# Designs tried in a protein design chat: VH-VL binders against Regulator of G protein signaling 22 (RGS22). Part 8

Target 1, 129 residues: Regulator of G protein signaling 22 (RGS22), of Homo sapiens (Human) (q8ne09r852to980)
Amino acid sequence: KFSDLLNNKLEFEHFRQFLETHSSSMDLMCWTDIEQFRRITYRDRNQRKAKSIYIKNKYLNKKYFFGPNSPASLYQQNQVMHLSGGWGKILHEQLDAPVLVEIQKHVQNRLENVWLPLFLASEQFAARQ

## First folded at step 1 (VH-VL)

Design Mb1 (framework fv_modakafusp)
Fold by ESMFold2-Fast, scan of step 1:
Formats: structure tokens, sequence, C-alpha cells
Structure Mb1 (fold): chain C 129 residues (1-129), chain A 119 residues (1-119), chain B 107 residues (1-107)
């Protein structure tokens, strides 16, 4: 299952390489960056702020989360915009955990239901055995 | 260059069915919801529903549930709105509309299709 | 459903006048309101999005303000080409709902 793959370092690395081969590693990178953010203690404010800004700049743009190949439907993109206080408006607050959790859920859905089945049926997966 | 082009005017009898098309160009059809809006003569705008062309998922306003079917054909980049059991109060202009940046504000509209229901 | 109450239903003003239209939501919708202009026989045109942002290509005499439940749309100096019906719309929750419209006429 996807949770089993995430907890096995070698399987995770094979999946990452598979996604890179298909020019589709952004979903796994996004999931991983958000997971790293979620593990930063709330007391480490500077590190949490820096990580949230990094995630916003890297993923919350027209090239990925708000783009044509987004893991989220247009309706779901609007929900994230709602939680974040809107795009094009000056954001004077950093992204908080609830917003990032919602983004991570949409990304994980495509990893679990599109990319993982393709990986498991792939020649790359078979060749590792 | 983004365009939404709707089918022509229709005149129908009560009880008939009408199917209106909205053909898109200039963007990736499957990446954005297509919305339908009704406007009765001399009245305001009323949201009918949307379709996600990627998977065919729809959401239809309660007033139109049971009579409205919204679909998308990805082979022709065309959305459809089918309204059955037509009544005189369905006489209206019907618009397709989409938001190509986020969701909820309609920056692109079709030109509208007039449907007249008369006996 | 979220109800959008728009006032007034119609108004007449002179060229150069400041015109104000209001829209009240039945519950808190933050800034998720847009404003459209519709001329007779034409599709609506987006003027203001997210309560106060001017759409590209729209003249600066149009503005929006407000948050929560009370919203205002203003034309700072009415021009002849501004005669139209104006609508607010919320998109905080489905179903999307529009105000009843305000018909703006020149005296």
Amino acid sequence: as target 1 above (129 residues)
Amino acid sequence: EVQLVQSGAEVKKPGATVKISCKVSGYTFTSYYMNWVQQAPGKGLEWMGWVDPYDGETDVAEKFQGRVTITADTSTDTAYMELSSLRSEDTAVYYCATDLFYSGYFDYWGQGTTVTVSS
Amino acid sequence: DIQMTQSPSSLSASVGDRVTITCKASQDISNYVDWYQQKPGKAPKLLIYYASNLQTGVPSRFSGSGSGTDFTFTISSLQPEDIATYYCQQYDNLPYTFGGGTKVEIK
C-alpha cells in the first residue's frame, strides 16, 4: 500500500526514480516537503516560517498546484485559495498546517491512485525483483 | 486566445428536451470546471451547476436536479447542458462560463443561447 | 444556501456622479465576492474579483470593498458607457449565488 512504500527506504527510492523517468516527480516532492514541514516542532517558528514560504513558492503557482496538471480539481484549488487568504492579495501570514494538510491530501490521492498502480505494473518495478 | 462558443437559439414546446453545447478553444478543457448559468427574461443570474471534464463529475443546484444533465466530451472539447421536461419558466438565456486561474470568478463566458418554451 | 441581497434594485444618476451599490451575504463569506457588469443582450463581464481586485483591462473608476457580510461596489465618476445591470456573486460555498442585480441608468 502507499503507507508501506513510504516506510521502506529502498522501495521509496525506486518509486522516486520511476516518477523521475516519467517527468512526474513534482507530486512526490510536494508530498515530501509538506511532510517535512509537519515534523517541525511548533516552537521552531523560524524554521516553520522558512519551510512554509519555500513550499508556497515552489508548489502554489500556475506551474504546479494552480496549473493545468494540478493534482487537485479546480474546486479543490479554490478551497486551498480560501484557506490561504487568496492569491494576488498580499499575504502577511505564512501558510499554516491546515492548508498544507489539505494540499498534501490531494497530492497523495494522485500518488496512490494514479502513479503507484502504474509503478507496480511497470517494468522498472518488475526488474527490481 | 480563449473562446467559449455556444450553439444557436432553440424554440421548444412544453415537455420537450433541449441540449445546448459550449465548444472551447485556447486552453486545456479537462483542467477547469465548466459552469452553466440561467437568466430568465428581465431577471437575474442563477447558477445551475458545473462539470469537471477530466472525470465527468458534476454538481447541480437543487432547483435543477432531476431535469438537468451536464456533460463534457473531451474528444471535441465541448460541454453540454441538457434540460428536460421543459416548462414556460425555463424560457431564458443560458450561459457557459469558466475560471481559468482559480475557481468561482468567471472571467470567460460563452455568448449565450436563448431557449424559448411556448405552446 | 447563501443569500445575496443587493441594493438598490435600480438607480438613475448623472454623468460624473459617484454611484454606490451594496451587497449583503446571509453569512460570513470572507472576501469571496465578485462583481459583474451586464449590458443588454450581452454576457456578463467580470469587473471586480475577491471583493476588491480590479480585473485586467477594467477602468479604474470601478472599485470594490468590504469583507464578511457587507460589500460595496463603486463607480467613482459615472460615464455613459456604464449604463448596465451590475451583479454581485459569492463563491465561498456551493451553490454559487448572485445578488438580484442593480440597473444603473443615466438621467
Scores: ipSAE 0.006, ipTM 0.520, lowest interface PAE 14.4, mean pLDDT 83

Design Mb2 (framework fv_modakafusp)
Fold by ESMFold2-Fast, scan of step 1:
Formats: C-alpha cells, sequence, structure tokens
Structure Mb2 (fold): chain C 129 residues (1-129), chain A 119 residues (1-119), chain B 107 residues (1-107)
C-alpha cells in the first residue's frame, strides 16, 4: 500500500496534510529529502554533496534521528552512528550515500507501519477530495 | 573489493524447482537492492525482480509472478532466487546484479548460473 | 511497460572504425538509460550510466548521448577486445527493461 500512495501524487499530498495536522511531518520530510538525493544525477557531485550535508544537518541530531521520538530504535541509532564513523564525523564530515539509504529505511518503516494505517483509518482520509 | 558469487550450474527436469544463490562480500548487503536477470540461449536480458535485503521487500516482474520467489538472508549475506514449475523455456543463464535502491545502475554482477531444463 | 528498441541487431566493423548503436524508448525516460557490454560466456559489465556518463575504469573511446526517447552509444575507435554484445537498459520505471542487444564483430 505504501508504494501505491507514493505513486499517486494526490494521495501523497493528502497523506502529507494528515501528517502536518498531527505535527508529525518530520518522517515524510526526511524520506523525501533522501529520495531527492537519490535522484540527483551521477555527474552532479557538488549537488549530491550539498544535499547529503543538508540531510545530515537537518535530521542527524538530537532533535530528530538521535532524539526521543526517533523512527529508529536505540540499537538502530547505534548502527547508523557506527556506519557514520561516530559522532565527531557526523558533526564535521559529509555523510556517505549508503548511510542515507539505511536512514531512509528506518523512516519508511514508521511511515508504513504507524502513520499510513492511522491515515487510512482517519476521518481526513474518508473526507478527502 | 565488491564480489557477487553465484551457485553452480543446475540440470533439472520439467516441473522441478531450482534455487540459485548469490553470496556477496566487500559491501554492506542491506544498503543495496539485489536484482535478478534471466538470459535465454542466444537471447537478450530480461529483468525478473529485486529484493531489498534490509526488510525482505520484493518486486517481481509480471511474467514471473507466481513462479519466482526472491529472498535474502542477512546472516549469511546471501540472496536467493527460486523458480518453480520449470519448463524447457526456462533454460537460461541467471544473473544477480546489485543496484543502489530502485533508481540506480547495476554496477556489479554475479558470474551467472546456467540452468538447463530437459527431458 | 517501457519498451527499448535497439538497432542494429548486429554489425561488422574493422579495427579503428567508429561504431554507433541506437536505442529508442517507447516513452520519455529523461536520462535514465545505461549501456552494458557482454562478452561471450561472461556477465554484463556497466560501461555508461545516466545516458552519457563513463563508468570508472572504462576506456574513453566509449561514450553515450541522448535524452528523452532517443539514445546513442558510440565506440570511437573499435579495438579487438570490444567484440561483444551491447545492451541499453532503462531504469526510469519498473519493470526495468533492456534493448534487444547489438552484436559487434570484427570484419
Amino acid sequence: as target 1 above (129 residues)
Amino acid sequence: EVQLVQSGAEVKKPGATVKISCKVSGYTFTSYYMNWVQQAPGKGLEWMGWVDPYDGETDVAEKFQGRVTITADTSTDTAYMELSSLRSEDTAVYYCARGWYTEYSFDYWGQGTTVTVSS
Amino acid sequence: DIQMTQSPSSLSASVGDRVTITCKASQDISNYVDWYQQKPGKAPKLLIYYASNLQTGVPSRFSGSGSGTDFTFTISSLQPEDIATYYCQQYDNLPYTFGGGTKVEIK
């Protein structure tokens, strides 16, 4: 079902609005930013690097991925920390592309298993235009 | 170095099932999708499906739905492709090929596994 | 499904010749096309990605061009080791689809 929603722009927008209404947009924002990174062309290395740094700065911090409401378990957070080269490297260096894919999977897990079922059962979904 | 090593050649009778393995090394198995590609003798390449080793999610081309099962074992860094109800038309070389998520090139391929269905 | 029509099916050329292969997509795929080389009995090898980008370690005589629906693969100066079948592939949408292949032989 989640892939069905992602392939329908109108349904995707309804889901985004639902998450905004519940002050829970961060998961979808993170997923979307990583998805945009994946779609940057192979030769646009400067753009890919800039996007990777943007994602790192926005999401890999105590306010989101390493915070109390993280989409990842403590075990998964530690695995990402290890793959990133530790906290010092997260603060000062570019994040590698395979690490971003790993983060996106944790984010997608919560979107698919927590937020999508809530959306589909919601009054907002039933009343959608 | 990145390596994808496939299991050896198989000879099967019609109606049998074959299971091909693709063992990886030199990279994080769960960070890349594993694709399977069929090549019949003297013919071109045909995509069969992929598995995401991180969560076991799969997508299989319509032509192979119902007969193909693609799986991944993260404890051994091995992907599998199982093809059932074999017919002579399934005689082919089968390749595994790594792709970074759904929208990227197949940059590393296994050496191929020959499956012959006869008699 | 997106169909990839590749031409010619085969060609024969001399060492040092310029070889051109074309691939046509049934719908706009932007630049999401790759080119592979396959030698007899071997797995395919990625040569060109995202329509025009040379894969690391691949000789500069190989190149790709095009966007949208029409794509071209070129070998600027054919070498004996280039005898192989070449395939285009789209990855704009699932299912991924390949062209029918072009067999390149030396005269």
Scores: ipSAE 0.005, ipTM 0.518, lowest interface PAE 14.8, mean pLDDT 84

Design Mb3 (framework fv_modakafusp)
Fold by ESMFold2-Fast, scan of step 1:
Structure Mb3 (fold): chain C 129 residues (1-129), chain A 121 residues (1-121), chain B 107 residues (1-107)
Amino acid sequence: as target 1 above (129 residues)
Amino acid sequence: EVQLVQSGAEVKKPGATVKISCKVSGYTFTSYYMNWVQQAPGKGLEWMGWVDPYDGETDVAEKFQGRVTITADTSTDTAYMELSSLRSEDTAVYYCATSYYDFWSGHFDYWGQGTTVTVSS
Amino acid sequence: DIQMTQSPSSLSASVGDRVTITCKASQDISNYVDWYQQKPGKAPKLLIYYASNLQTGVPSRFSGSGSGTDFTFTISSLQPEDIATYYCQQYDNLPYTFGGGTKVEIK
């Protein structure tokens, strides 16, 4: 279960290493960066802004979220693009938390339904003990 | 204000190499891809390639592979396009143009003024 | 490569006329198309992005529509300063490709 994995730091690290060996680290990295953003308190405005810009620049591009290997379908990619408010918001504003949460949902879906089952069936998972 | 200033006109002989510069100001150089676009006399626009000034990653259109080198110098906020083995068909105006490298990749929001390259004997 | 076929190649219209130009992609590009204006001797200028969004500072008489393979660019009331060549461009996939351009002239 993905929620069980998230509550065990050692298991989480083994999962991260499994994804790294399969050249599929971006999903977990994206999920983790958005989770970190969500944990920054509203009072820490500068930190929230910096983190949202970092996430935007690292993941919301054709190399990952809008690329061929995206965790989101083409339709879902277009939904996220529309939710971002277009070019002006991308250039001059930080991305809103609801947009990042929507992205995280798509990333988590692939982690739960594709990568976690592969990890649990892997020799790396058996060897971790 | 955002400005892209390109180097001046060049006249070259067939077989020569030309190197065009595009100096930027008014924005963070590493936040945008720099694209190069060719426009032959009386013809349309043709994308040549881009560089990501953040890490130096490039992509070059197949037609120009082997002859085009695109680079960026973050110490001077200047992008370069070098075209080798020049032929008469390379006579054109060359533009640099920025595009945001993340969510809206591909929008050419700011353009240089253009550099005319004439290839003649 | 994705081919962008633009029509017409040229047109003449009167001030105040509604002008439309079209662009067809050789494959589905969703909404990943922009429109540019190029005046003689000048660099192109972005007018419309992501098929239908007006770039900041661009007059509201310019608009775009369409999705998938068929796109339209419209000038609702042509002004003298709108004399230019207009280009569509796809950015769904590399290499980025432009339409052949539509030269707009006033009669």
Scores: ipSAE 0.005, ipTM 0.542, lowest interface PAE 13.3, mean pLDDT 84

Design Mb4 (framework fv_modakafusp)
Fold by ESMFold2-Fast, scan of step 1:
Structure Mb4 (fold): chain C 129 residues (1-129), chain A 121 residues (1-121), chain B 107 residues (1-107)
Amino acid sequence: as target 1 above (129 residues)
Amino acid sequence: EVQLVQSGAEVKKPGATVKISCKVSGYTFTSYYMNWVQQAPGKGLEWMGWVDPYDGETDVAEKFQGRVTITADTSTDTAYMELSSLRSEDTAVYYCARELYTGFYYAMDVWGQGTTVTVSS
Amino acid sequence: DIQMTQSPSSLSASVGDRVTITCKASQDISNYVDWYQQKPGKAPKLLIYYASNLQTGVPSRFSGSGSGTDFTFTISSLQPEDIATYYCQQYDNLPYTFGGGTKVEIK
C-alpha cells in the first residue's frame, strides 16, 4: 500500500533507492516537493510562492510533466494546463495549491500503480529485509 | 524554409539491420521532437517512436521495442532510426516528422519525403 | 492502446460533392485529434489539428469537428486535387495511433 510506505521511513528510503537505480526518481521527487509545499503554513505566503515557483520550474516542462515521461496522459496534462490558466501563466507565474494537488494526484497514481508493484516484486525489496 | 531530408532507398536481406537518416534545416533541431512513422505497402500509418534531440530521450512503441533504436546527432542536425533483425513484414516506407508542442496541441507539421526499405531474399 | 476506427475505408464522389469521413476513438480523447492528407507517393500533410483547427495554407473547404470519442472530417466541395487518403491521429496518449485511412476517389 502506498500510504504504509509513506509512514515507514526505512521502507520509503528503500523505495527511493529503488527508483534511483532505475533512473526513475522524478515521480517521487515531484510528489515529495508538492507534499513539502502542502505542509508550509498557508500564512507564509513568500515561502509558499517560492516553493510553487520551484516546483513549476523543475517539473512543469517538456522534460517531465509535459514530456514523454509524464505520469499524466496528454488529456490530463491539458486539464492541468487549463487549471493553471494556460501556458503563459505556467511560464511566468506561480501556481495555486489546487493545481499542485492535481499534479500530485497524477504522480501518485503512477507511483502506486506502476512503481510500487515493481518495487515489491524486485530483488531490492526482498534484500531490504 | 523548414526541410526534413531522408536518406535513400535500401534493399536488405532478412536478419539485416537498416539505419535511416533524417537531416533537418531551417529551424532549431533541439527545439522539436522528431517522430518516426512506418507505412507498409498499401497500408496505413503506424507510429514507431520519437526522440527529443535536446537530450536524446526516446520513446518507442511496444511493437518495435528491442528492434528499433532512435537517435539524434546535434552536431549534424540529423535524426536516425535503426531497425534490426529485419523481416519481410518490415518492407515499408519510413517517415520522419517534426512535432510541435504549443501547450494545447501536438502536431506533426513537417514530414520527410520518406525512405523505402525493401526486405527480400 | 487507444484504437482509432475510421470509416469509410474508401469512397467515390463527384467534383463539388460534400465528403464526410468519421473517426471513433476507443476512449475519450477530448480534442486531441489531428487529420492528415496523403497523396500517392507523397508524405502525409497536416490539414487539421486539435480536432477543428485549420493548418495555415490549407484551403477552407477542409474542416474538422467533434470531441470525446467521435470525430468528423469534411470536404465541403470536393476538388480533383483532393484525391488522396485521409488519416485521423490521436495524441492523447502514447503510443500515438492512426485511423486506418479513407481513400477518396473521383467517380
Scores: ipSAE 0.000, ipTM 0.541, lowest interface PAE 15.8, mean pLDDT 86

Design Mb5 (framework fv_modakafusp)
Fold by ESMFold2-Fast, scan of step 1:
Structure Mb5 (fold): chain C 129 residues (1-129), chain A 121 residues (1-121), chain B 107 residues (1-107)
Amino acid sequence: as target 1 above (129 residues)
Amino acid sequence: EVQLVQSGAEVKKPGATVKISCKVSGYTFTSYYMNWVQQAPGKGLEWMGWVDPYDGETDVAEKFQGRVTITADTSTDTAYMELSSLRSEDTAVYYCATHYDILTGWYFDYWGQGTTVTVSS
Amino acid sequence: DIQMTQSPSSLSASVGDRVTITCKASQDISNYVDWYQQKPGKAPKLLIYYASNLQTGVPSRFSGSGSGTDFTFTISSLQPEDIATYYCQQYDNLPYTFGGGTKVEIK
């Protein structure tokens, strides 16, 4: 279960290493950066703005979220685009929290339904049981 | 149901200023950038800039910087394009347009009917 | 700025002919190209979006293809009402840029 993995630091690190071995660490990095954003209190307005801009620049581009290896389907990419206010706002504006939460859900779905089952079936996981 | 309605034709003298309006209905005005496009007689389309009606942020193409001001009034759902220091080469049809840039699946693009600006001596 | 080089600048064809127009981007723009039809005195009308997707209500004789830098717009069987100027436009990066246009006439 992905929530069980999040509560065990050592197992989380094993999962991260597994993903790096398979050149698929972007999903976990994206999930983690959004999680860090969500843990910044609303009172830290400048920090939240800086973090959302960082996430936007790193992940909301054609090399990841809007690219061929996106965790989201084309339909889901369009929903995120709509929620963001269009490509112009993505390029030139910070992202609102609801947009980031929606992105994180798509990333988490691939982590849970593709990568976690592969990790649990892997020799790397078995060697650490 | 989506409509972009522009103000009427203008005839101006060289050195004057023209201000064109684009009134929006049928969608949430603050959700999408409003673009302005120039088309000189018998020539192609040239992007001038956009305004984000949500916060008033603008981006203007280098060719038009210093002479173009793009604004939005959310109380009337109207975008404006103001062009100053008019020259004969500014004689053109000016369009407002919304681009909803969706990767795949669902896309729309709406244009105003155009406003003719003639600069004559 | 991303340059969109459109060819030919004009063409004349007969009703029923296959018409092909091309656009070349100065750099990789993935699939972020749209195609517009403009009739005299009218605003441009979107025909194709995201390189190859037909806009709702547009006849199936219109199609688009390509990715990266090379894009093609095709009218499979030219009709009299297709007399217009056609433009490609990239929206990968600001400033948005249009091709020079292709004037399509019936001979």
Scores: ipSAE 0.006, ipTM 0.511, lowest interface PAE 15.4, mean pLDDT 83

Design Mb6 (framework fv_modakafusp)
Fold by ESMFold2-Fast, scan of step 1:
Structure Mb6 (fold): chain C 129 residues (1-129), chain A 122 residues (1-122), chain B 107 residues (1-107)
Amino acid sequence: as target 1 above (129 residues)
Amino acid sequence: EVQLVQSGAEVKKPGATVKISCKVSGYTFTSYYMNWVQQAPGKGLEWMGWVDPYDGETDVAEKFQGRVTITADTSTDTAYMELSSLRSEDTAVYYCARDFSYGQLWYYFDYWGQGTTVTVSS
Amino acid sequence: DIQMTQSPSSLSASVGDRVTITCKASQDISNYVDWYQQKPGKAPKLLIYYASNLQTGVPSRFSGSGSGTDFTFTISSLQPEDIATYYCQQYDNLPYTFGGGTKVEIK
């Protein structure tokens, strides 16, 4: 059902607003930014690098992905770190596509299994157009 | 089996340039930073810098800036450290060492080359 | 740069003795300290990472402790094969810096 929601602009907007009212929009923002990165062709290295750095600075920190409310378990956080070539590499370098895809999977898992069920059971969903 | 194999000993004159290689096998070269560490005779370990084989980005310690160039060749899975304008105090054993990390908590050099002795004779 | 002050610079002990080496950082580095063993003519070998974690394959007589600025490395029962120089290293910030080393010899 998550793929169906992504293909409907109006329902996606209602889901985004639902998450915003629950102060939980970071997961959807992270998923969306990584999806935008994935759509940049490999030939556009400067754009990919800039987007990768943006994602790293915004999400790969103790306030989100490596924080207490992370969508990933500690084990999964460490796997992402390992895939990145290490702690130093994450701090100093752009992230490559496999690392970002792995992060997106963890974010999508919480969106699908926690937030989407709550949205579908909400009054906001019932009141949507 | 992970291996880092360095080039052989070098004897150079003051003012010369030396280029040391570190050929890796047993892992994906582009997935790990490669560090270089200097050890002067009877002295301790001193970090020189690292290279990211994925894109060639480097970071070099201030003491070696302007004289050291660190590079990586992904076609041969080999890292290089080139030190120019050699002086007697550059006489040392030089090591390459692979980074390993596990989350933001664990970071260490898990595999080291055997070392390359460089002697600067005047 | 973060300075790592290691003590003592050398020590001599008997087989079976408890050996303690200390390392002091010039600023708070949390637990971002590793310990290496270097035998004459050989490359360093990782023994302890993240202040207190034993690397796989390393004998349990080696241990590390400490946090912030003060760190300790211990060999609970010194063996002949432990003759080596031991180094602490911080990785909290670049440049990575090592302690001056402690040469451990058997009496």
Scores: ipSAE 0.000, ipTM 0.523, lowest interface PAE 16.2, mean pLDDT 84

Design Mb7 (framework fv_modakafusp)
Fold by ESMFold2-Fast, scan of step 1:
Parts: structure tokens; sequence; C-alpha cells
Structure Mb7 (fold): chain C 129 residues (1-129), chain A 119 residues (1-119), chain B 107 residues (1-107)
């Protein structure tokens, strides 16, 4: 179960290492950065703005979320763009929480349904004991 | 295939109004601002304004305020640029384009519409 | 408005030459600059986005560099099909503004 893995430090680290060996760390990094954003209180608006800009610059580009290896389908990518108010608003404004939550859902879906099953069936998982 | 297809060339008299269309295909029309760019003969590119097809919000460059109306019709995935009170210096090629994005996927331009203003 | 000063206005070079074009913004625009190629009678074509990223499908001989106020566009080995006018464009702030263009011709 994905939620059980998130609550176990050692299992989480084994999963992270598995993803690194498969050049697929970006999904877990994206999920983690958005989770950190979600834990910043609404009272700390400057910190939320800084984190959302960081996430935007790191993940919302052709090399990841809007690229060939995206966790989201083209249809889902277009939905995220629409929620953001289009590319002009993504470029010039901070990302709102609903947009980041939607992105995180797509990332989590691939982590749960593609990478976790591969990890559990892997020699790396078996080798951990 | 992503493309923007513009209406054909226009010849107008001074004082007339011209309305140019830009038909969108291959992407979600409401996801990107649609920009309009003017290029006078032998000169460079000049931004005129944009429309956000999602909500109809527009921003128009100061030089064109009062003469330019930019609109979007989501039922036909078509953007429009209407330029009124035409002058000889409005003779130019007009482009629609998605512009202004740090991602390469959606910097798409129409083929251009030539507008000639002559008496 | 942010002014984009592009130089040179024109240049003539031989096939195989390295061609360099520069663009200077009147204020800090971070990396929010694109480079376009325009051939006679055609719409501009994006070559470089976000200062230094090569557009998909564009030959690797084209490159961009710089940040802040000073930007450079380079063609490492000029080909006959590269004859065109090149423009920089900032999109850090409205109104969007273009450089004056550089006309590249073969000797």
Amino acid sequence: as target 1 above (129 residues)
Amino acid sequence: EVQLVQSGAEVKKPGATVKISCKVSGYTFTSYYMNWVQQAPGKGLEWMGWVDPYDGETDVAEKFQGRVTITADTSTDTAYMELSSLRSEDTAVYYCATLGYWSDAFDIWGQGTTVTVSS
Amino acid sequence: DIQMTQSPSSLSASVGDRVTITCKASQDISNYVDWYQQKPGKAPKLLIYYASNLQTGVPSRFSGSGSGTDFTFTISSLQPEDIATYYCQQYDNLPYTFGGGTKVEIK
C-alpha cells in the first residue's frame, strides 16, 4: 500500500533508491515538493508563493509534466493548464493550491499503479528482506 | 496537428474597420492566451494585445487602445482581432500566436493576414 | 516598457561560419526571452525558448545563452537554409516586446 510505504522511513528510502536506479525519481520528488507546499499554512503566504514558484519552475515544463514522460495524459495536462488559467497565468503568476493538488493526484497515480507494483516485484525489494 | 489558421487578405479604405479571424485546432483553445502581433512592411514585430479565451479577459497595448477589440468564441475555437478607424500606417501583416511561454509545445503562430489600407 | 536592443541589425557570413547575435534588455528579465527565425513571407518560428532551451525539432547548431539583461543567440555552423531575420522577444512583463531583428545573409 502506498500510504503504508509513506509512513515507513526505511521502506520509503528503498523505494526512492529503486526509482533512482530506473531514472524515475522525478515523480517522487514532485509528489514530495507538493506535499511540503500543502503543509505550509495559509497564514504564511510568502512561503507558499516561494514554494509554488519553485514547483512551477522545476516540474511544469516540457522536460517533465508537459513532456513525453509526464505522469499525466495529454488530456489531463490540458485540464491542469485550464485550472491554471492557461500558460500566460502559469508563467506570470503563482500557482494556486487546487492546481498543485491536481498535479499531485496524477503523480501519485503513477507512483501507486506503475512504480510501486514494479518495486514490490523487483529484486531490490526482495533483497531488502 | 496543432495549427492556427487565419482569414484571408483584406484591402480597406482609410476610416474603415477590419476583422481578422484565427481558427484554432489541435489543442485546448481555453488553455492559452491568444496574442495578436503586427508587422509593418520592412519593419519588426509589435505586440498588440491578447485575449484569455477561458474568461474573455483582454489586455491591449497602449498604442492600439480605443481602436482594437480582441475577442474569442469558444463555440468555434476562433479568436478575432478587430481594428477600427484604419490609417495608412496600419498596412501590415497581422499574426495570431500563443507566445510568451517557457515551454516549447505551444508557441504556435498563424500564417498571417495581410491588410492593405489605401485610398 | 521593457526595451530589447538587438545587434547587429544585419550581417553577411559564409556557409560554415559561426554567427552570433546579441540582445540587451533595458531591465532584468531573468530568463524570459525567446528567439525566433523569420523567412520572407512566413510567420516567425520559435528556435530557442526561456533563454537557452532548444525547441523540439530545431537543429542543434542553434543555441542561446544569457540571463538578466544580456542574451546571445548563436548558429555554430551557418547553413544556406538559415538565411532569415532573427528576433529576440521578452515576456517577463507586458507589453511583450521584440528586438529590432537581425538580417542574416550569405556572402
Scores: ipSAE 0.005, ipTM 0.530, lowest interface PAE 13.8, mean pLDDT 84

Design Mb8 (framework fv_modakafusp)
Fold by ESMFold2-Fast, scan of step 1:
Structure Mb8 (fold): chain C 129 residues (1-129), chain A 123 residues (1-123), chain B 107 residues (1-107)
Amino acid sequence: as target 1 above (129 residues)
Amino acid sequence: EVQLVQSGAEVKKPGATVKISCKVSGYTFTSYYMNWVQQAPGKGLEWMGWVDPYDGETDVAEKFQGRVTITADTSTDTAYMELSSLRSEDTAVYYCARYSPEFYGTDYYMDVWGQGTTVTVSS
Amino acid sequence: DIQMTQSPSSLSASVGDRVTITCKASQDISNYVDWYQQKPGKAPKLLIYYASNLQTGVPSRFSGSGSGTDFTFTISSLQPEDIATYYCQQYDNLPYTFGGGTKVEIK
């Protein structure tokens, strides 16, 4: 189970290494950065803003979320674009928490339904110690 | 084991170009950014730029723009830093350093460094 | 660019002493600071990341604290092998910037 994996440091590290072996670490990094954002108290506005801008700059671009290896379909990418207030807002402003949560859902879907099953079936998982 | 191995020392004349390599092993090259850091003799560390080997995207500090080209060759798992129009103040040790993701930290730290390449610019 | 002002530039202390180095950012950088150790003739080594997290394999006498603009690096009990120059580095915004370094020597 994905939630069990995320709460076990050793299992998480084995999964991270498996993803690195497949040049697919970006999904897990994106999930983790958004999770860190979600754990920042809503009263710490400056820290939330800084983390939101960081996530936006790192992931909401053509290298990842709007690129060929996106965890989201073109339809889902367009929905995130709409939720963000359009491309201009993505380029120049911070993103609201609901947008980041929506992105995290798409990332988690690929981690749970593509990468985790591959990891559990891998020789790397069987050989872990 | 994870290793970054840099090319050997260089002695260049003013106006020349130097190209330093950083060959990686023990991890997936395209999963991490590669940073380049300059250290002049007896001075501190100065960030020059990074390359993302996944797509070749680079960012270069303003001080080095126009003179520095950072590249990555995924077929040989090697990053390069090329510095042109060399001046005496470019005499320094140059380091490559991996930008590493970690579950309990941020992915914005340089956990593995090359051994350094000394470049001496003299007339 | 974000300026990282590190102090002191150098210090001398005895084995067993507590050593404290400070780093001040010119603007709020949250927790986006790392600390590195550099011994003469060697590449820097990561000790602390994200302001306060100890890198795996690094002795527990090293610690970091702070957030926002003021950061502290501490060696709780200085050992002979700790003679080195220590650097803070921010990664909140490009370009990444280092502090000027603190040279730690033993008396």
Scores: ipSAE 0.000, ipTM 0.520, lowest interface PAE 14.9, mean pLDDT 84

Design Pa1 (framework fv_potravitug)
Fold by ESMFold2-Fast, scan of step 1:
Structure Pa1 (fold): chain C 129 residues (1-129), chain A 120 residues (1-120), chain B 108 residues (1-108)
Amino acid sequence: as target 1 above (129 residues)
Amino acid sequence: QVQLQQWGAGLLKPSETLSLTCAVYGGSFSGYYWTWFRQPPGKGLEWIGEIDHSGSTNYNPSLRGRVSISVDTSKKQFSLKLRSVNAADTAVYYCARGEYDFWSDYFDYWGQGTLVTVSS
Amino acid sequence: EIVLTQSPGTLSLSPGERATLSCRASQSVSSSYLAWYQQTPGQAPRLLIYGASSRATGIPDRFSGSGSGTDFTLTISRLEPEDFVVYFCQQYGSSPYTFGPGTKVDIK
């Protein structure tokens, strides 16, 4: 399970290395950056705002979430747009936590259903310490 | 050079299903939204829906219950089906290419159009 | 959905004159998400302007766009004979994408 992998730091590192070897690290990076955002306390408003802007600039663009290799379908991409108040707000304002959580769900779905099965069947997984 | 060519039935009776296909020649098929529009005589354009190379669709809510768009990536074709047609569906139908870009949903290449007439 | 209105419905001018076409949105549209198309009768639309002011590839510099918020303008500085056709504005800032009803530029 992906949740079991998250609770074992060594296994998580092996999974990260597997994805890097296959030039497919963006999903895990996106998941991790959103998870870090979710762990910032609501008291740290400036830090939360900075992290959400960082995530928006790095992942919510044509090179990843709205690109041809997105973890989200076109329908799901448009649902994220709707949750965000449209492209104008995404470009010019910070993203709220519910939007980031929705994005993380789509990213996690591809990690669980595509990349994790490939990792578990890989020679890299069998050779791990 | 990119060229879109479309074909399908142009004369329908009420309650029949409209079926149109668009083929893409030249350029990449991946990385774009493949889109259908219609234009009733003397009126403006209406967006029908779009599909990407993976088969993910988004439809105009006004047509959602009647419209289906499908894709055949190996042939670089995408198709429109509109069920239960009536006289209000009489229009010229166009396929078009939309940029797969967060900042851009304008349409740069268009098919030649197909006149669809629905009459009893 | 965002409703676009275009005015005038028909603009009657002579070759060499300046044409100014208006597009108004029912709610605010970022200038980044407003396009203009030209349509010759019997043909598919042709992209002229995107992002309210950026000319598409191959479009002559006599075509220019401006505007923000709810009010957008297409200007043709000196009308050529081939410019006496229909023009549509489009917003793509929110789904569903919507078009105006068109402005016909007619010869006087």
Scores: ipSAE 0.000, ipTM 0.491, lowest interface PAE 15.8, mean pLDDT 82

